# Designs tried in a protein design chat: VH-VL binders against L-aspartate semialdehyde sulfurtransferase iron-sulfur subunit. Part 26

Target 1, 131 residues: L-aspartate semialdehyde sulfurtransferase iron-sulfur subunit, of Methanocaldococcus jannaschii (q57563)
Amino acid sequence: MRKRVYYWTDSEHINKPVISDTILNTGVKINILKAKVEPQEAFLILELFGSKETIEKALNYLSKFGEVEEISKVIKRDLEKCVHCGCCITQCPINVIYMDEDYNVVFKEEDCVGCKNCLKACPFKAIEIFE
Short names: E, the ipSAE of ESMFold2; O, the ipSAE of OpenDDE; V2, 0.75 times the mean of E and O plus 0.25 times the DockQ between their complexes.

## First folded at step 16 (VH-VL; framework fv_clesrovimab)

Design j2 (from t7 with heavy chain S53D, light chain T25A G28S; at its last look DockQ between E and O 0.43; V2 from the best seeds 0.00; counts 0 for: pae E 2.4 > 2)
Fold by ESMFold2, look of step 16:
Structure j2 (fold): chain C 131 residues (1-131), chain A 125 residues (1-125), chain B 107 residues (1-107)
Amino acid sequence: as target 1 above (131 residues)
Amino acid sequence: EVQLVESGGGLVRPGRSLRLSCTVSGFTFDDYAMSWVRQAPGKGLEWISFIDDKAYGGTTEYAASVKGRFTISRDDSKNIAYLQMNSLKTEDTAVYYCARDTYGSGYEIDYFDYWGQGTTVTVSS
Amino acid sequence: DIQMTQSPSSLSASVGDRVTITCRASQSISSYLAWYQQKPGKAPKLLIFKASRLQSGVPSRFSGSGSGTVFTLTISSLQPEDFAAYYCQQYNDYPITFGQGTRLEIK
């Protein structure tokens, strides 16, 4: 089984070997898809592999040293309504939305955290939220 | 409201091929993973294959009993899932159900909240 | 593979009885277990998920419990429509596996 999560740490925990301890404690496999590490904090996109029980234990351990947010299908874009205006790009705090070389707006939906800022920004209402 | 309808079953000789279809309605098919589960006459349930939604890669998995012989696929524009069954054996004789995976867990496969009526495949000379 | 074993394989009971069906996993599956009911010639119907959560539209006389390796489906007061086969399913890891089934018959 495979699950992707966002993981935030702060200055209190940034100097701890959290990833290695999680692997040693639970047996989970972890792939780091993205890392943004600053002096006082870190943001990671992690991909966890194992049984659901193993992933559950790993997420519980990680949550002791930071914040975990599961990546889910929270938003969808209607490509027939989208005119690639780009109004949503600057509203994404995780930079999931960008414009390619042909000026098409591209969503990396698997990276979305569900903050809904892009829904508010779209003048054509091409972005929907699912509960 | 939610409906899953299997078709394409029948009588076929060993070594031949057959393609099953699962036509769905009453929900947004694109958002859901789908599985095939079979039940041999007088026997229990056996999960055989899974396909995720395409927004999350459209990945597939197979039970060892069918891996390499069966191929699951989906056509989201037509609301149809397929099971291509090659090199059929007499032990593949069963009722084949398509089943909708539950939504929202963040895992590829969980439990099945809706099932079709099943289509019967008989492999015999 | 995680093997799921149900007990009993079959049982006879009367309307109004309390019955219990047990499902054992060959290794821990946490709470990732579902229960299904199947009547003759029909597709399975989901009853319970996550070991103890009742599916919408399922009568409250059905309940589930357990974690780890041993799980129980209980019907608190049998009704005539409850005579069927029952299957447990683990969804902790690949491959997805079912118990062999329990036939609940009228006495």
Scores: ipSAE 0.421, ipTM 0.776, lowest interface PAE 2.4, mean pLDDT 85
Fold by OpenDDE, look of step 16:
Structure j2 (fold): chain C 131 residues (1-131), chain A 125 residues (1-125), chain B 107 residues (1-107)
Amino acid sequence: as target 1 above (131 residues)
Amino acid sequence: EVQLVESGGGLVRPGRSLRLSCTVSGFTFDDYAMSWVRQAPGKGLEWISFIDDKAYGGTTEYAASVKGRFTISRDDSKNIAYLQMNSLKTEDTAVYYCARDTYGSGYEIDYFDYWGQGTTVTVSS
Amino acid sequence: DIQMTQSPSSLSASVGDRVTITCRASQSISSYLAWYQQKPGKAPKLLIFKASRLQSGVPSRFSGSGSGTVFTLTISSLQPEDFAAYYCQQYNDYPITFGQGTRLEIK
């Protein structure tokens, strides 16, 4: 199974190998999709792999050292409203939005983490959120 | 009322292909993940394939027994889930059920709250 | 893969009897277990999910319990319509796996 989450940690735990400890203590596999590390805080987008039980244990472990929020549903693009302006591309933290050879905006929806950045960036309101 | 109706079953020779359809009604199709589960004659239930809802990228999973041969897909505009079965084997003989997965749980397979009545696939020389 | 083993494979009982079916997992599945009823020539019907939660519309005589590796389905007072096959299903990890089934027959 797979689950994606947002993870925040503060200065108290930023110097601790929390991700590695989580892996070693629970057996979960973690793919770091995004990492923003500041001196006093860090924000990560994590993809957890394992059984539901393992993932649950991992999330509980992570919660001891930071704040965890499950990523719900991904964003969909309304192709009727989209004019392929590309405004959303630079706002994607994991670069799953790109321009193809025909200058069409393409979404790799399967890789979307539902951060909603593209929704905010879209001047045509062509992005839809599903909860 | 939630309804799932399978179709496309039949008699085929080994190595041939067959496409099953699952037409649904009574609920918002695109909000739910779907699975195919089969049951060989006189045997138990075997999960074979899963497809998530579009909101989670429509990711797919397969049992080892059918991986590389079967492809699950969906057309949300038609309220249909499909199972493309290629390179069929005699062991694929079974009643094939489509089942609604609960809550389209983000990349996770869950339990099945609604099932179709099944369509029979017979693979024989 | 997680192996699910049901016991017994078959069981004969009478109307009014208390019946218990056991499902064992080869490894812990927490509470991610479902129970289904299947009558001949019919689709499976969900009875219990999350090990102990009764599906809407299912009679209260059905109950589920257990966590980890051992689970039970109980019918407190067997009714004529309860004679069928029963399957447990784990959804802790893929591939999804079912028990081999328990056939509940009339004595």
Scores: ipSAE 0.740, ipTM 0.911, lowest interface PAE 0.5, mean pLDDT 92
ESMFold2 (binder alone), look of step 16: mean pLDDT 91; pTM 0.937

Design j3 (from t7 with heavy chain G106S; at its last look DockQ between E and O 0.51; V2 from the best seeds 0.00; counts 0 for: pae E 6.8 > 2)
Fold by OpenDDE, look of step 16:
Structure j3 (fold): chain C 131 residues (1-131), chain A 125 residues (1-125), chain B 107 residues (1-107)
Amino acid sequence: as target 1 above (131 residues)
Amino acid sequence: EVQLVESGGGLVRPGRSLRLSCTVSGFTFDDYAMSWVRQAPGKGLEWISFIDSKAYGGTTEYAASVKGRFTISRDDSKNIAYLQMNSLKTEDTAVYYCARDTYGSSYEIDYFDYWGQGTTVTVSS
Amino acid sequence: DIQMTQSPSSLSASVGDRVTITCRTSQGISSYLAWYQQKPGKAPKLLIFKASRLQSGVPSRFSGSGSGTVFTLTISSLQPEDFAAYYCQQYNDYPITFGQGTRLEIK
């Protein structure tokens, strides 16, 4: 199974190997899709791999050292509204939006983490969020 | 009322292909993940494939027994889930059920709350 | 893969009897277990999910319990319509796996 989450940690835990400890203590595999580390806080987008039980244990462990929020939805593009301007591309933290050789904007929706950056960046409001 | 109706089953020779369809009604199709589960004659249930809701990326998963040969897909505009079966083998003979998973599962397979009545696939020389 | 073993494989009982079916797993699955009923020539029907939660519309005589590696389905008072096959299913990890089934027959 796979689950993606947002993870925030503060200065108290920023110097602790929380991700590695989570892996070692639970057996989960973690892919770090995005990391923004500041002196006083860090924001990560994590992809967890394992059984539901393992993932649950990992999430509980992570929650001891920071805040965890599950990513439950992905974003899709309204092709009728999209003009392929590319404004959304640079706003994607994990680079799953790109321009092809025909200058069309392409979304790898299966890899979307639902951060909503592209939605905010779209001047044509062509990005939709599932609810 | 939730309804799932499988179609496309039949008799085929080994090595041939067949495409099954699962037409759904009575619920918002694109909110749900779907699975195919088969049952060989006189045997138990075997999960073979899963496709998530597009809201979660439409991720697919397969059992080892069908991986590389079968492809699950969906057309949300038509309320249909498909199972493309290639390189069929005699051991693929079974009743094939489409089943509704719970709500979009964030790349996770869940339990099945509604099932179709199944369509029979027979692979024989 | 997680192996699912049901016991017994077959069981004969009478109307009004209390019936218990056990499902054992090769590894811990927390509470990620479902129970299904299947009658001959019919599609499976969900009875229990999350080990103990009764699916809507299912009679209260059905109940599920257990966690980890041992689970049970109980029918408190068997009714004529309950004679069928029963399957447990884990959804802790893929591939999804089912027990081999328990056939509940009329005595």
Scores: ipSAE 0.690, ipTM 0.887, lowest interface PAE 0.6, mean pLDDT 91
Fold by ESMFold2, look of step 16:
Structure j3 (fold): chain C 131 residues (1-131), chain A 125 residues (1-125), chain B 107 residues (1-107)
Amino acid sequence: as target 1 above (131 residues)
Amino acid sequence: EVQLVESGGGLVRPGRSLRLSCTVSGFTFDDYAMSWVRQAPGKGLEWISFIDSKAYGGTTEYAASVKGRFTISRDDSKNIAYLQMNSLKTEDTAVYYCARDTYGSSYEIDYFDYWGQGTTVTVSS
Amino acid sequence: DIQMTQSPSSLSASVGDRVTITCRTSQGISSYLAWYQQKPGKAPKLLIFKASRLQSGVPSRFSGSGSGTVFTLTISSLQPEDFAAYYCQQYNDYPITFGQGTRLEIK
């Protein structure tokens, strides 16, 4: 079974071997889909593999050293509500939303990791994520 | 009112194919995972396949007894889940149920709150 | 694969009796266990999920307990409509597996 999560740490925990310790303490397998490490914080997109029990233990361990948020990776855009205003483009941390040469907003939905940042930006509530 | 209705069962010879359909109503099908579970005559229940909602990537799982021969799929616009059954064997003879998985996180799915009435598949020479 | 073993395989009891059915697993499944009732000629019906949580609409005489590798379904005061087959199911890991079933007969 697998689960994808966002994981944030800050300066208190940024130098700890959190991923390695999680694997050793729980037996979970972890794939790192994205990592961004700053002087003050780290942001990761993790994919965890194991039984439901193993994943539960791993998420609990990870939460001791940072914040964990589940990811929905499929976004629906209601094209009846979307007016192609572009407010969501700057909110996508992995740049799957862009404006084409005809000024239409385009979503590469197959690349989306479901972080929900674009939901907050849409003034017409045209973006949905399933949880 | 939640309804699941299987169809497409029948008598077939070994080596042939059948396609089962599960037509659903009374809920937002797009939000739910679906499974097929079978029960041979006089026997217990055997889970055979699963398809997730498209919101979670539409991923599939199969029991070893059917992997490579059966294919689960879904058409959310028609509210139908399908089970394509190829290379049928006599041991595939069973009542086939479609079942709704529960909506929620991965910790709270893979048990089945609603079941169809079942459709009978008989594989016999 | 996680093997599920129910005991007893069949059980005969009287109306008003308290009955228990045990489900043992070949490895730990935490509390990822469901119970189903199946009456003759009918589809299974969910009774219990997460080992002990009662499904909506199920009479309160049904209860579940256990964690890890041993789980029980209890019917506190058996009614005539409770004669059926009962199945446990784990959902901790794929493949999803069921117990072999327990047939409950009302004496």
Scores: ipSAE 0.039, ipTM 0.664, lowest interface PAE 6.8, mean pLDDT 84
ESMFold2 (binder alone), look of step 16: mean pLDDT 92; pTM 0.939

Design j4 (from t7 with heavy chain S105D G106S; at its last look DockQ between E and O 0.64; V2 from the best seeds 0.00; counts 0 for: pae E 2.8 > 2)
Fold by OpenDDE, look of step 16:
Structure j4 (fold): chain C 131 residues (1-131), chain A 125 residues (1-125), chain B 107 residues (1-107)
Amino acid sequence: as target 1 above (131 residues)
Amino acid sequence: EVQLVESGGGLVRPGRSLRLSCTVSGFTFDDYAMSWVRQAPGKGLEWISFIDSKAYGGTTEYAASVKGRFTISRDDSKNIAYLQMNSLKTEDTAVYYCARDTYGDSYEIDYFDYWGQGTTVTVSS
Amino acid sequence: DIQMTQSPSSLSASVGDRVTITCRTSQGISSYLAWYQQKPGKAPKLLIFKASRLQSGVPSRFSGSGSGTVFTLTISSLQPEDFAAYYCQQYNDYPITFGQGTRLEIK
């Protein structure tokens, strides 16, 4: 099972191997989908793999060293409203939106992190998020 | 009212294929994950396959007993979930239920709040 | 895989009796446990989820408890319609697994 979360940490913990410690202490596997590390803060998009219990333990552990927010995965694209303008492509932090050979916008929904950037970027309001 | 109706069951020989269908109504199909659970004659329940909502990536999972032989899929436009069963074995004989998954814990798979009446699959020489 | 063991496999009781069914797991599953009722020739019916939460529409005489590796389903006062098979199910990890079932029969 998997769960995706946003993770923020500040200067107090930025130099600590929090991700590795989380893995070692809980047994969870973590895929870092995105990392933005600055001198005073870090922002990560994490994908956690394991049992629900393990994931829960990992999230609790992470919360000791930073802020954790669950990512909503409920995203839908209205194909009738979508004109394949591509505005959403550049806003995807993990590059799971692309244009195919026919210049159609394609979503790798299975890899979507539910960040809602594409929703905000869509001038046609073709993307909806359900929470 | 939520309804799930399985179909496609029947008698087949080992090695043959069969496709089951689960037609749903009474709820927004594309918002829900679906599972197949089977029950051999006189036996307990066995989860065999899961398919997530497309909104959550549409990921699939399989029990080891059917992995590589069975394929779960869905057609949201028709409100149907499918179970393609290939290379059927005698031990696949069972009543096959489709069930609606819940996201009560905000994870991929949870419990099953609604079930179909089941369709019988018999694999025999 | 997480092994689910129910006890007893079968029991006989009378209307009005207090009945308890136990489900044990081979490893901790927190509270990710559900209970189902199944009558002959019918599909299972969800009774309890998250170990102790009563599904909507289920009579209050049904209750669930437990966490970790030991769970119980209790029927406070058995009614005629409660004679059936009962299954526990974990959803802590793949693969999803069920207990072998408990048959509740009329004494």
Scores: ipSAE 0.672, ipTM 0.877, lowest interface PAE 0.6, mean pLDDT 91
Fold by ESMFold2, look of step 16:
Structure j4 (fold): chain C 131 residues (1-131), chain A 125 residues (1-125), chain B 107 residues (1-107)
Amino acid sequence: as target 1 above (131 residues)
Amino acid sequence: EVQLVESGGGLVRPGRSLRLSCTVSGFTFDDYAMSWVRQAPGKGLEWISFIDSKAYGGTTEYAASVKGRFTISRDDSKNIAYLQMNSLKTEDTAVYYCARDTYGDSYEIDYFDYWGQGTTVTVSS
Amino acid sequence: DIQMTQSPSSLSASVGDRVTITCRTSQGISSYLAWYQQKPGKAPKLLIFKASRLQSGVPSRFSGSGSGTVFTLTISSLQPEDFAAYYCQQYNDYPITFGQGTRLEIK
């Protein structure tokens, strides 16, 4: 089983080995899909692997030292509203959205983690997040 | 009205191939994961394969008994899930059900709230 | 693999009886368990999920309990339509597994 989450730590907990302690305490396997780590805070996109029970225990442990948010469904684009303007491209932190050789905007929807940044940028409101 | 209809079952010789289809209606297929579950004559239920919705990555899983021989796939534009069954063995003889995973945010299989009527596959010489 | 063992394998009971079917797992599965009813020649029907939650449209005489490794399905007052096979299913980890089934005979 796997689950993807956003994880934020603050200055109180940034100096603790929370990820390694979570792995050692629960046996969960963790893949870090994205990280922004600074002296006073961290933002992570984590992928957890294990049984549902193991993932449940791992999320509970992580929650003691930071905030956890499950990643929502991926985005989709209404092709009738999209005019390929490209305003959304700079808003994607994992580069799911790009411009091809013919200047069409391409969404790799299967790679999206649901951060919603691109939703705010579309002037034609062509982007929505699945339920 | 949620409806799942399997088709493509039949009699086939060992070592040959068969493709099952599951045609769905009454719900937004794109948002749901699907599984195949089989039941040999007079036996219990065996889960064999799972495919997630594209919204959750379209990932697949297989039981060890069929891994490498069977391939699950989906065509969201046609509302059809498929099970390609290669290298069939006599022990693959069963009624094959398609089943819908529950509505939710799961990346992984849960339990099955709607089932098709089943299609019978018989593998014999 | 998580093995699921149901007891009893078959059971005879009268209309109005209270019936209990047990599902034991080889490993802890928290509450990730479902129960199904299957009538002869028909597809399974979901009764209970998350060990104890009743599926919409299922009569309230059905109930589930348990966590960890031991789970029960209870029918509080057996009706003639409840003659069927019953299966438990775990969804804690892959591969998804079912119990071997319990056949309930009315009479």
Scores: ipSAE 0.359, ipTM 0.732, lowest interface PAE 2.8, mean pLDDT 85
ESMFold2 (binder alone), look of step 16: mean pLDDT 91; pTM 0.936

Design j5 (from t7 with heavy chain I109P; at its last look DockQ between E and O 0.08; V2 from the best seeds 0.00; counts 0 for: pae E 13.9 > 2, placed apart)
Fold by OpenDDE, look of step 16:
Structure j5 (fold): chain C 131 residues (1-131), chain A 125 residues (1-125), chain B 107 residues (1-107)
Amino acid sequence: as target 1 above (131 residues)
Amino acid sequence: EVQLVESGGGLVRPGRSLRLSCTVSGFTFDDYAMSWVRQAPGKGLEWISFIDSKAYGGTTEYAASVKGRFTISRDDSKNIAYLQMNSLKTEDTAVYYCARDTYGSGYEPDYFDYWGQGTTVTVSS
Amino acid sequence: DIQMTQSPSSLSASVGDRVTITCRTSQGISSYLAWYQQKPGKAPKLLIFKASRLQSGVPSRFSGSGSGTVFTLTISSLQPEDFAAYYCQQYNDYPITFGQGTRLEIK
């Protein structure tokens, strides 16, 4: 199974190999979907793979070095409201929104991390968030 | 009242295909993950497939015994979950149950709080 | 895969008896365990989830305990309607697996 999380860390831990340590200490696999590293802080979107027990251990470990927020639900697009303007595409941090050959906006919902950027960007309010 | 009703079972020869349906009512279907669990005659329970809610990406999982042959899907507009069974084998003979996973599975396997009555699939030469 | 082993596979008891069924796992599953009851010709019924949480509508004579690799289902005072098969199920990881079942028969 998999679990997606937001992870924040500050200057105290930014120079520590927290992700690698988490993997080595828990056995979890981590896919880094997004990384924004600043001099004094870092923001990551992580996808954790493993058993519930393993993931739980990993999340507990990560929490020692930063803030963790689970991301479980994805967004949906209302096709009746969507006009395929593409405003949401550039706001997606993991590039799971794109325009196809017919200039239709396409969502890979299965890869969505629920960051809500596209929701804010949609001028037609065609994006729905599930919480 | 939550209800799950399986259909589509029957007698088929090995190598043939069947599609099972699970029609649900009494709850918001698209909020819940669904699973198929089968039980061979006189045997125990075997989980075979999972499909998450669209809200969690609609991901699917399969047991090794059916992977590559069975496909789980759902039509939220009709409140139906499906199990397409291809290349059926004699060992696929069983009662097939659809079961509701708990709300908020979020890519996680879960336990099953509601079950259908089951539909019987018999694969025989 | 996580192997689930129930013990005993079958047992006979009388109405009013205290009955305990054990489920052992090949690896730790924390508390991600459920118990089901199944009567002949019927679908399984959820009794316990998260190892010890009683499902709504289930009589309080049913209880679950355990964590890690050893779990137990207890019926404090057996009732006539409790004679059935019982299954444990882990949902710690894929594939989801069940115990082989315990058949509870009337003595």
Scores: ipSAE 0.638, ipTM 0.864, lowest interface PAE 0.7, mean pLDDT 91
Fold by ESMFold2, look of step 16:
Structure j5 (fold): chain C 131 residues (1-131), chain A 125 residues (1-125), chain B 107 residues (1-107)
Amino acid sequence: as target 1 above (131 residues)
Amino acid sequence: EVQLVESGGGLVRPGRSLRLSCTVSGFTFDDYAMSWVRQAPGKGLEWISFIDSKAYGGTTEYAASVKGRFTISRDDSKNIAYLQMNSLKTEDTAVYYCARDTYGSGYEPDYFDYWGQGTTVTVSS
Amino acid sequence: DIQMTQSPSSLSASVGDRVTITCRTSQGISSYLAWYQQKPGKAPKLLIFKASRLQSGVPSRFSGSGSGTVFTLTISSLQPEDFAAYYCQQYNDYPITFGQGTRLEIK
């Protein structure tokens, strides 16, 4: 099973090895898709791998030290508005947007985490996020 | 190069036991989960067992068709995964493949990037 | 258990044809689906994982699509080496299950 979550911590826990301890205590595998760490807080986008039970145990452990929100948003591109200009490609922090050999912009929507960077970059407003 | 080699197949009567081995090379076996998948003659693929790396608890899973009769195990020092098959039935006749999990945890199934060439088990009176 | 049903179970095609194979699941599996090719007497070979991602070394004429409960494997221009059996596999939950297979035969 794979599950993607937003995770926020505050300064009381920012210097603790919360990700490492979660892995050691539950056996979950964690991929960090995005991290923004500041002196007073941290924001992470995490991808968890495990059984439903392992992921639930991991989310419970993470919630002791911060806030967890499951990512279930759907990103869609309006092909009537999209002109394949490529402005969105560099804005994707996890590289799910690319240009194919025919110069068409391709979205791997199933890998998207809903960060909205590409939405803000599109000059034709062809990208929408649904919850 | 990554290599998986099954051995231990053969002809056996119903009710008897057989032990299959999967010898691996070309990767750090300790880090990977392993599965056994079988294919009856002229039929499709059936996953039958899984064992995780010991770093993630060495947990096991079994298909209902073999649970209680088959036991998967591993010896990381020898780079071998085993399948102990007890109380064999004619329905267990198949080619048995070992397959490598792609970095899964003990609670997450995954797909299989490397397969052995299989060993044939025939259960016949 | 998650049942996987492939269609068609068998098909005949010519070199150069575009073929599609469908895999339907009894419950949602997100994108946790893989496709395998198996030639007679050989082990399965991974083609596609995560529904649409091509395994390294697999020709780009193979593609996958779908999510949820309906998935397709497409071969855009059939080559002689593509005549084989094809299997879908879900990896959303245990037990891991495969489709019953699709035999792709030369016409």
Scores: ipSAE 0.000, ipTM 0.531, lowest interface PAE 13.9, mean pLDDT 83
ESMFold2 (binder alone), look of step 16: mean pLDDT 92; pTM 0.944

